# VH-VL binders against Cytochrome b561, DM13 and DOMON domain-containing protein At5g54830: the designs that were tried, part 29

Target 1, 109 residues: Cytochrome b561, DM13 and DOMON domain-containing protein At5g54830, of Arabidopsis thaliana (Mouse-ear cress) (q9ffu6r31to139)
Amino acid sequence: SSLIGHESEFKMLQHQLRGVFTVVDDCSFRVSRFDMLSGSEVHWWGAMSSDFDNMTNDGFVISDQKLNQTFKNSSFIVRLLGNVTWDKLGVVSVWDLPTASDFGHVLLS
Key: E = the ipSAE of ESMFold2; O = the ipSAE of OpenDDE; V2 = 0.75 times the mean of E and O plus 0.25 times the DockQ between their complexes.

## First folded at step 23 (VH-VL; framework fv_ciduvectamig_arm2)

Design X3 (from W3 with heavy chain S57N; at its last read DockQ between E and O 0.44; V2 from the best seeds 0.73)
Fold by OpenDDE, fold request of step 25:
Structure X3 (fold): chain C 109 residues (1-109), chain A 121 residues (1-121), chain B 110 residues (1-110)
Amino acid sequence: as target 1 above (109 residues)
Amino acid sequence: QVQLQQSGPRLVRPSQTLSLTCAISGDSVSRNTAVWNWIRQSPSRGLEWLGYTYYRNKWYNDYAVSVKSRITVNPDTSRNQFTLQLNSVTPEDTALYYCARGTRHWAFDYWGQGTLVTVSS
Amino acid sequence: QSALTQPASVSGSPGQSITISCTGTSSDVGNYNYVSWYQQHPDKAPKVLLYYVSNQPSGVSSRFSGSKSGNTASLTISGLQAEDQADYHCSSYTSSSTLVFGGGTKLTVL
């Protein structure tokens, strides 16, 4: 993918979300300096655009990792689900599913 | 402009099933920013959250441990309402029952009028 | 999960400030900012006063404020008025994806 090596900071929207997003390979990305206040059921979320309607109606979980805790300056690798590829993602978001809340995201396109 | 209107029997015999309905107006039971809850209140136990249902491309439910084995909260999209079913009731289930809408911060901003349900033989 | 702990009753004179505590655990109040406060007058449904610890819904008096430290959330009512006499309840989201209420506090305005 042409996104390999892509690095950007998360846009903070809620829950004091901070961090750096880096595409590592075709199926994973790195998160560093990651801060987040606990949500309810928080997922790595994917969509083509960051608008609310697209995020809620067409968004989807992109990783098995749940983010159901508070994070403080954390760093880790996130592996995409088998059916998720970078070409399907315009946005990667920290998404609280029950509240349909975007805590923060990166734009990939 | 959201309104919740409760209905159902106010007297239930022990071991029977308590059933209540909460009709929604001014909102949708399938709204992706709403959570629909049942809560009860009694002098001995105060306010007690019982369970919720909400729709996020599919339906989700969860229940309080105290009633989990006996409770079902079901949505009805055709009627824009949701229901409470509590099986095998005992006098301890006597309470004022509320339906309530949960917000995106897990606060309850709209409440039904309440239904006093008495469990008695 | 067990109810959050609130004092059974508090009292104050008009114009005073009072605080109601809501103590939970690291699985609810201590872990989430999804803490809400409700005012309930007799024969009325609870009314939300604060959400997310300290946020006021529209129409709620600025006399009501909230904070949280550790496992304890607090509701402060400043400039106490006679109409503030009511029951007050806290609630919190829990790590079990459930909600829990406090035991409630009866506020008497002397």
Scores: ipSAE 0.922, ipTM 0.963, lowest interface PAE 0.5, mean pLDDT 96
Fold by ESMFold2, last read:
Structure X3 (fold): chain C 109 residues (1-109), chain A 121 residues (1-121), chain B 110 residues (1-110)
Amino acid sequence: as target 1 above (109 residues)
Amino acid sequence: QVQLQQSGPRLVRPSQTLSLTCAISGDSVSRNTAVWNWIRQSPSRGLEWLGYTYYRNKWYNDYAVSVKSRITVNPDTSRNQFTLQLNSVTPEDTALYYCARGTRHWAFDYWGQGTLVTVSS
Amino acid sequence: QSALTQPASVSGSPGQSITISCTGTSSDVGNYNYVSWYQQHPDKAPKVLLYYVSNQPSGVSSRFSGSKSGNTASLTISGLQAEDQADYHCSSYTSSSTLVFGGGTKLTVL
């Protein structure tokens, strides 16, 4: 994918979410210096755009990694689910299901 | 104009199951931004959150540690309701029970009228 | 007891301002902004007054305001009126992904 090597910082919105996002290959990305206060049912979330209606109605889980804990200055690789490709993503968010809330995100374009 | 209307028995014997129903009007139990809660109130413990259910492509639940082994909260989409089931009750479960809608900021903006449930022989 | 500490009672005269405290820990009130306040009149369900520390729902009087500092949230009621006589409860989200309430505060309007 032409996005390999893309790097950006998460836009912080809630739960003190911080970190650096880097596309590693066609099926994974890295997060670095990742901070987040725990939420309830927190997922890596994909959508085409960051507006509330799109995120809520058309967003989807993009990885099996559990995010239901507090993170401090953490670094790790996140694997995309098998049916997820970079061309289907305009946004990668850390999303809490019960509150329908964006803790923070990166834009891929 | 959201309204939550509760129903269920007000007297339950020890060791039996407490069951309450919350009927929703002006909203949907399956709305993808709603969370549906049960909360109880007693003189000794004050307000106590018990658990919730919500729909986000599938049904989810979570429950307070104090009741997790005995509680279920179930939706009923056909009747636009959700229920509380609390098993193996004791007199310490005597309380005023409320259903409530949860917001995106973990607040409770609509409450049922309350059901005083007494657990005794 | 309750996870959040409130004074058991507070009193004030009509026209005065009063403040009710709600003290938790860094695992709830301190680190999260999911603090809400509820008013409960006798034989009535609680009614939300404030959420997200200081946000006011539509239809709630501007006489109710909220703030927090450290692990303590505060509800301030200005221009006390007889109708303000009620129980007041705070709540917070916790790092265990649960919701907790304070023990409640009985406000008496003298």
Scores: ipSAE 0.732, ipTM 0.916, lowest interface PAE 1.2, mean pLDDT 93
ESMFold2, look of step 23: ipSAE 0.660; ipTM 0.902
ESMFold2 (binder alone), look of step 23: mean pLDDT 94; pTM 0.953
OpenDDE, look of step 23: ipSAE 0.017; ipTM 0.729
ESMFold2, fold request of step 25: ipSAE 0.721, 0.712, 0.708; ipTM 0.909, 0.910, 0.906
ESMFold2 (binder alone), fold request of step 25: mean pLDDT 94, 94, 94; pTM 0.956, 0.955, 0.957
OpenDDE, fold request of step 25: ipSAE 0.906, 0.903; ipTM 0.958, 0.957
ESMFold2, last read: ipSAE 0.731, 0.666; ipTM 0.908, 0.896
ESMFold2 (binder alone), last read: mean pLDDT 94, 94, 94; pTM 0.957, 0.957, 0.957
OpenDDE, last read: ipSAE 0.771, 0.879, 0.917; ipTM 0.920, 0.951, 0.961

Design X4 (from W3 with light chain S97H; at its last look DockQ between E and O 0.09; V2 from the best seeds 0.00; counts 0 for: pae O 4.4 > 2, placed apart)
Fold by ESMFold2, look of step 23:
Structure X4 (fold): chain C 109 residues (1-109), chain A 121 residues (1-121), chain B 110 residues (1-110)
Amino acid sequence: as target 1 above (109 residues)
Amino acid sequence: QVQLQQSGPRLVRPSQTLSLTCAISGDSVSRNTAVWNWIRQSPSRGLEWLGYTYYRSKWYNDYAVSVKSRITVNPDTSRNQFTLQLNSVTPEDTALYYCARGTRHWAFDYWGQGTLVTVSS
Amino acid sequence: QSALTQPASVSGSPGQSITISCTGTSSDVGNYNYVSWYQQHPDKAPKVLLYYVSNQPSGVSSRFSGSKSGNTASLTISGLQAEDQADYHCSSYTSSHTLVFGGGTKLTVL
């Protein structure tokens, strides 16, 4: 994908979310220096755009990676679900299901 | 305007199951931005959050640690309502029970009228 | 679950301002902004006054305001009126993914 090597910092919105997002290959990305206060049902979330209606109604889980804890200066690789490809994603968000809330995101533009 | 209407018995014997219903008007139990809660109030413990259900492509639940072994909160989309079941009740479960809608900021913006449940022989 | 600490009672005269505190820990009030305040008159369900520390729902009087410093949230009622006599509760989200309430504060308008 033309996105391989894309690097961006998360836009912080809630839960003190910080970190660096890097596309590693066609099916994975890296997060580094990752900070987050814990949320209730938190997922790696994908959508075409970052507006509330699109994120809420048309967004989807992009990885089975667990995010239900507090993170402090953490680094790790996240693998995309098998049916998820970079061309389906305009945004990658850390999303909390019960509040329908974006803790922070990167734009893949 | 959203309204929550509660129903259920007011007297339950120890060891039985307490069951309450919350009917929703002006909103949907499956609305993808809402969370549907049960909260109780007693003189000794004040307000106490018990648990919730919500729909995000499937149904999810979460419960307070103090009751999680005994509680179930179930939605009913066909009747646009949700229920509380609390098993193996004791007199310590005597309280005024409320249902409430949870917001995206973990606030409770609409409440049912309350149901006083007494657990006694 | 963690209890939030409120004074058991407060009082004030009509026209005065009063403040009700809600003290938690860094695991709830301190690190999260999910603090809400509720007014409850006798025989009535609680009614939300403020959410997200200081945000006011439509239809709530601007005499109610909220703030937070450290682990303590505060509800301030300015221009105290007889109708403000009620119980007041705070709530917060916690890092254990639960919701907790304060013990409640009985406000007496003298």
Scores: ipSAE 0.679, ipTM 0.911, lowest interface PAE 1.6, mean pLDDT 93
Fold by OpenDDE, look of step 23:
Structure X4 (fold): chain C 109 residues (1-109), chain A 121 residues (1-121), chain B 110 residues (1-110)
Amino acid sequence: as target 1 above (109 residues)
Amino acid sequence: QVQLQQSGPRLVRPSQTLSLTCAISGDSVSRNTAVWNWIRQSPSRGLEWLGYTYYRSKWYNDYAVSVKSRITVNPDTSRNQFTLQLNSVTPEDTALYYCARGTRHWAFDYWGQGTLVTVSS
Amino acid sequence: QSALTQPASVSGSPGQSITISCTGTSSDVGNYNYVSWYQQHPDKAPKVLLYYVSNQPSGVSSRFSGSKSGNTASLTISGLQAEDQADYHCSSYTSSHTLVFGGGTKLTVL
């Protein structure tokens, strides 16, 4: 993917979310200096665009990793689900599913 | 609104192939948030998931272990439908067969009308 | 793969609350929150009541709620009504990228 090596900071929206997003390879990305206050059921979320309607109606979980805790200056690798590819993602979001809330996201397009 | 319309033979002889079609309206078989499933129901086995097909830049399929060696779920983008093929059927395959749309949360929100398929000689 | 474990039947009186359990393994219910509940009346297709353990689709009564602990998910029906008499099924995504249903529970409203 042409996104390999892509690095950007998360746009913070809620829960004091901070961090740096880096595409590592075709099926994984790294987050560093990651801060987040715990939510209800928080997931890595993908969509084509960051607008609420798209995020809510056309978004989907992109990783099995659950973000069900508070993070403080954390760094880790996130592996995409096998059926998720970068070409289908315009946005990667930290998404609280029960509240349909975008805690923060990176734009890939 | 999404609608699933099933079609296919209701009687199949042992050792033959069970074939069903699920026509999709109000959605696309290639939707990146949808999963297209086949499920069957019988008094003895209850609801049983059989398999699915879905598109995420490419087509993916997974099947229940119980039927994996005999089952094929195929999409048809030209007709906006997907099919079930179950080979070498036995009377144990007698059931009410449903097609169903799975959501991004792996829940089935739309179902076909069901097709009772009887395997009998 | 084996079905998730549900009680064969439960019963309650109108106005009461009942709970139906759905027990899986660390490879399904215990591993994911992709647990759904379905209501099925006779000669009807199942209808989704809850998805992702406790989320309600539009049009579903707030009397239906869900939770999960360990390998067991639970459906609670409060303010039981006669119309709630039906079969209830749970399902879960699995680590093998498959879906699995419970054995189903018959709810009788006395």
Scores: ipSAE 0.026, ipTM 0.716, lowest interface PAE 4.4, mean pLDDT 92
ESMFold2 (binder alone), look of step 23: mean pLDDT 94; pTM 0.954

## First folded at step 24 (VH-VL; framework fv_ciduvectamig_arm2)

Design Y1 (from W3 with heavy chain R31S N37S D62R; at its last fold request DockQ between E and O 0.52; V2 from the best seeds 0.00; counts 0 for: pae E 2.3 > 2)
Fold by ESMFold2, fold request of step 25:
Structure Y1 (fold): chain C 109 residues (1-109), chain A 121 residues (1-121), chain B 110 residues (1-110)
Amino acid sequence: as target 1 above (109 residues)
Amino acid sequence: QVQLQQSGPRLVRPSQTLSLTCAISGDSVSSNTAVWSWIRQSPSRGLEWLGYTYYRSKWYNRYAVSVKSRITVNPDTSRNQFTLQLNSVTPEDTALYYCARGTRHWAFDYWGQGTLVTVSS
Amino acid sequence: QSALTQPASVSGSPGQSITISCTGTSSDVGNYNYVSWYQQHPDKAPKVLLYYVSNQPSGVSSRFSGSKSGNTASLTISGLQAEDQADYHCSSYTSSSTLVFGGGTKLTVL
C-alpha cells in the first residue's frame, strides 16, 4: 500500500491518549511512546472518516489486540484483522464501545 | 423524549431471585450510544451502581464487583426493555432499585421512578 | 461506607452560595473527568445536575456550577432557593471501569 511508512501523531481527545502511529506494512502498524488511561471496552477502530456518525454507525474493529489497561510510554506492533486493508481506512482510532467515544485518532487521508 | 418505566415484585424471600423490568420509550435498548443500568439505594449505603448492558454490534455487560457473581442484566429488543436478575438475595439486598440510562460521559440522564424491594421471610 | 466522601449535611440561607465537596482518589475523581452530580428530592428519583465535572444538561439552572481540583470535585449552588433543599450525590468513573457514588449530602435551606 502507498501508506507504508506513513507516520502521524495521535490527536488526543480523551484519556490522555498520546503516541506515534506508523504504517509498517500491508497488515500492521506500530505505535510508539503510547500513553492511555484505561477505559471500559477499548478497541483499535477504523472508519472512512472521523465524523461521529461515520465512526459510530460504520466503524469497525481493526485488530484483536487488547487495549483494556493503562499504557505508559509503550511501543508495540498492532496486527490488522485479516479482512482489514488500508484502502478501507481513512481513520484509525482508539475507541471505547460503551461510551461510543474516540479517545484519539490518526487520519490516513 | 425518553421515559423509563419499572415493574416487578416488591417482596422477595431470602435465597430467591430478585427480578425487575425496565421498559424504555423514546429510545431503543439497542441504541449505539447508550448504556442501560441498574442502580440501588439504601439508607445505609446510598446509591450503588450494580451493572449495565449495551449493544455495539453485539451485547456487552459489566457488573459491580460486589454483585457480579449473582447479577445478570438482560436486554429484550422485541419489547424494548431490559431486566435485572439478582440471585441468592439476603436482607442486605433490601433497597430502592432504579433503572437508568447512561451517557457517553458516564452520567445517568434518565431514571425510572424506582421500585422498593424488601427481602424478608 | 461510600467510595467518594461527601459531607453528611450542609446548610445555607436563601440567596447565599454553598459548596458541596466530593473527594475521591487519583483512580477516579483525580484522573477522570467523568464526575457527575445529582439532586434528589424526597421520594423522587435522582436528577442529573452536572456531568463531565461542570457541564449542564438542558433545563438545569445556571445557579448550579461544578469544578474539580486534584482529587476533589465541588458543586456550588448560588442564589440558594427553598426548592434547593434536597439530597445531593456525586459520582465518578474509576480506573477499574466501574462507577461509584458519594454517600450523599443533605442540604437544608434555612
Scores: ipSAE 0.500, ipTM 0.866, lowest interface PAE 2.3, mean pLDDT 92
Fold by OpenDDE, fold request of step 25:
Structure Y1 (fold): chain C 109 residues (1-109), chain A 121 residues (1-121), chain B 110 residues (1-110)
Amino acid sequence: as target 1 above (109 residues)
Amino acid sequence: QVQLQQSGPRLVRPSQTLSLTCAISGDSVSSNTAVWSWIRQSPSRGLEWLGYTYYRSKWYNRYAVSVKSRITVNPDTSRNQFTLQLNSVTPEDTALYYCARGTRHWAFDYWGQGTLVTVSS
Amino acid sequence: QSALTQPASVSGSPGQSITISCTGTSSDVGNYNYVSWYQQHPDKAPKVLLYYVSNQPSGVSSRFSGSKSGNTASLTISGLQAEDQADYHCSSYTSSSTLVFGGGTKLTVL
């Protein structure tokens, strides 16, 4: 993918979400300096655009990693689900599913 | 504009099933931001959350441990309602039952009028 | 999940400030800011007073404020008025994806 090596900071929206997003390879990305206050059922979320309607109606979980805790300056690699590819993602978000809340996201396109 | 209207029997015999319905107006049971809950209140136990249901591309449910084995919270999209079913009731299930709407911060901003359900032989 | 701990009762005179505590654990109040407070008058359903620790819904007086430290959330009512006499309940989201209420506090305005 042409996104390999892409690096950007998360846009903070809620829960003091911050961090750096880096595309590592075709199926994973790195998160560094990651901060987040606990949500309810928090997932790595993918969508084509960051607007609420698209995020809610057309968004989807992109990783089996759950983010159901508080993070403080954390760093880790996130592996995409097998059926998720970068071409399907315009936005990667930290998304709280029950509250339909975008804690923060990166724009890939 | 949101209103919750409860209905159901107010007297249930022990071992029977308590059933209540919460009719929603001004919102949708399939709302992508609402959480629909049942809560009961008694002098001995105070307010007690029982369970919720919500729709986010699919339906999700969670129940309190105290009633998990006996409770079912079901949505009805056709009638824009959600129901409470509590099986094998005992006098300890006697309480004032509320349906309520949960917000995106897990607060309950709208409540039904309450239904006093008495479990007695 | 066990109920959150609240004092059974509190009292104050008009104009005073009172505080009601809500103590949970690291699995609820201590871990989440999804703490809410409710005011309940006799024969009425609870009314949301605060959400997310300290946020006031529209129509709620600024006399009601909330805070949280560790496993304890607090509701403060300043300028106590007669109409504040009611039961107050706290709630919190839990690590089991459930909700839990406190035992409730009866506030008497002397």
Scores: ipSAE 0.918, ipTM 0.962, lowest interface PAE 0.5, mean pLDDT 96
ESMFold2, look of step 24: ipSAE 0.445; ipTM 0.848
ESMFold2 (binder alone), look of step 24: mean pLDDT 93; pTM 0.950
OpenDDE, look of step 24: ipSAE 0.743; ipTM 0.924
ESMFold2, fold request of step 25: ipSAE 0.475, 0.494; ipTM 0.854, 0.862
ESMFold2 (binder alone), fold request of step 25: mean pLDDT 94, 94, 94; pTM 0.953, 0.954, 0.955
OpenDDE, fold request of step 25: ipSAE 0.810, 0.020; ipTM 0.934, 0.721

Design Y2 (from W3 with light chain S97K; at its last look DockQ between E and O 0.49; V2 from the best seeds 0.00; counts 0 for: pae E 8.6 > 2)
Fold by ESMFold2, look of step 24:
Structure Y2 (fold): chain C 109 residues (1-109), chain A 121 residues (1-121), chain B 110 residues (1-110)
Amino acid sequence: as target 1 above (109 residues)
Amino acid sequence: QVQLQQSGPRLVRPSQTLSLTCAISGDSVSRNTAVWNWIRQSPSRGLEWLGYTYYRSKWYNDYAVSVKSRITVNPDTSRNQFTLQLNSVTPEDTALYYCARGTRHWAFDYWGQGTLVTVSS
Amino acid sequence: QSALTQPASVSGSPGQSITISCTGTSSDVGNYNYVSWYQQHPDKAPKVLLYYVSNQPSGVSSRFSGSKSGNTASLTISGLQAEDQADYHCSSYTSSKTLVFGGGTKLTVL
C-alpha cells in the first residue's frame, strides 16, 4: 500500500487525545506517545472522510484492540481486522461507540 | 412524540424493594441512539442520577456509586419499558423519582412526570 | 454535597444578563464536553436548555448560551424575563461512565 510509512499526529478533539500515528504495513499501524482519557467504549474507527455524518453512518471498527482505559505516553502496535484494507480508509479515528463521538483522528489523504 | 409514563407505589416500607416502571411511547427501549435513565430529586440532595440502561450492539448499564450495591435498571423490550429496582430502602430514599431519555450527548431530553415515593413505617 | 458546584442562588432584573457557574474537576467538566443545563419550574420536570456545553435543542430560546473554561461551565441568560425564574441544574458525564448533577441554582427575577 502506498500508505506504508505514512506518519501524522492525531488531531485532538476531546479526551486529551494525543499521539503519533504511523502505518507499519498492510495490516497494522503504530501509535506512539499516546495520551487519552477514558471513554465509555472506545474503538479504532475507520471511514472514508472525517465529516460527522460519514463517520457516524458509514464508519466501522477497524481493530479488535479496544481503548478501554486512560493512556499516558503509551506506544503500541494496532492490528487491523482481516477485512480492513488501507484503500478503504480516508480517516482513522479514536471513536466512542455509545456517544458516537470522535476523540480525535488522522487523515490518510 | 416521545412520552414516558411512570407507574409504581407511592409508599414503601424500610428494608423492602422499591420498584418503578417507565413505559415508553414514540420510541423504542432498544433504539441505538438512546439511553434510559432513572433520576431522583430530594430537598437535601437535589437531583441525583441513579443509573441507566441502553443498547449499542449489546446492553450497557452503570449506576451511581451511592446506590450501586442496591440498584438494578433493566429493559423490557417486549413491553417497551424499563424498570428501577432499589433494594433495602431506608427513609433516605424518599424522593421524587423520574425516568428520562438520554441522548448520545448524555443529555436528558424527555422526562416522565415523576413519582413521589415515601419510605416510612 | 453535590458532585458539581453551582451557586445556591442568583438574581437579576428583567432585561439583564446573568451567568450561572458549574464547577467540576478534570474527571468530568474539565476533560469532557458532555455538559448539559436544565431549567426546572416548580412542580415540573426539568427541561433541557443546552447540551454539549453550548448546543441548543430545537425550540429553546437563543437567549440561553453556554461556555466552558477549564473545570467550569457557564450558562448565560440574556434578556432576562419573568418566566426565567426557576431552578437551574448542570450535569456532566464522568470518567467513571456515570452522570452527575450540580446542586442547583435558584434564579430570582426581581
Scores: ipSAE 0.007, ipTM 0.654, lowest interface PAE 8.6, mean pLDDT 89
Fold by OpenDDE, look of step 24:
Structure Y2 (fold): chain C 109 residues (1-109), chain A 121 residues (1-121), chain B 110 residues (1-110)
Amino acid sequence: as target 1 above (109 residues)
Amino acid sequence: QVQLQQSGPRLVRPSQTLSLTCAISGDSVSRNTAVWNWIRQSPSRGLEWLGYTYYRSKWYNDYAVSVKSRITVNPDTSRNQFTLQLNSVTPEDTALYYCARGTRHWAFDYWGQGTLVTVSS
Amino acid sequence: QSALTQPASVSGSPGQSITISCTGTSSDVGNYNYVSWYQQHPDKAPKVLLYYVSNQPSGVSSRFSGSKSGNTASLTISGLQAEDQADYHCSSYTSSKTLVFGGGTKLTVL
């Protein structure tokens, strides 16, 4: 993917979300300096656009990692689900599913 | 516009089940930006949230601790409504019951007309 | 699950500014910005005044404003009018995925 090596900071929206997003390879990305106050049921979320309607109606979970805790300056690798590829993603979001809340996201296009 | 219409008995005997229905118009019970709540109000307890049901890729239900063991809030997609069942009622369950739509910010923007339910022998 | 703490009553004269507090815990008001305020006149259902601490729905007077610090949210009513006499309720989302209301505050306009 042409996204390999892509690095950007998360846009903070809620829960004091901070961090750096880096595409590592075709099926994983790294997050560093990751801060987030805990939510209800928080997932790595993908969609083609960051608009709310697209995020809620067409978004989907992109990783089996659950983010159901508070993070303080954390760093880790996140593996995409087997059926998720970068061409399917215009935005990667930290998404609280019950509240339909975008805590923060990175734009990939 | 959104409208919530409540229905159900206004008198319930102790130990019986309180049942109410909230019919939705102008919105869908399955809307992923809405939360469907039951709330009651009494002079002694003020406003008291009881529970909700809502759809976010799957159905969610949560209830207040005070009624959790006795309460069920169910959606009915076929009729575009949701219901309240409260088992084993006592006079303490006497209250004005509201159904209400919650937003994604957990604010209640539309309310039913209210149903005064009296628990009495 | 305990109710949020509000003063039982507040009063003010027309034109004055009054504030109603809503104190919760680190599991609700202190943890989320999902704090809402409602106005309720006698024999009426509550009407949302503010959501997400300080946001006003369409049709709500700018005289109503909200803030939050720590575990306490506040509703401020400026330019108090006779029509503002009502009960006011706060609510918050909780870390237990529930909602909780305050005890309510009766506002009297003198």
Scores: ipSAE 0.058, ipTM 0.754, lowest interface PAE 4.7, mean pLDDT 93
ESMFold2 (binder alone), look of step 24: mean pLDDT 93; pTM 0.952

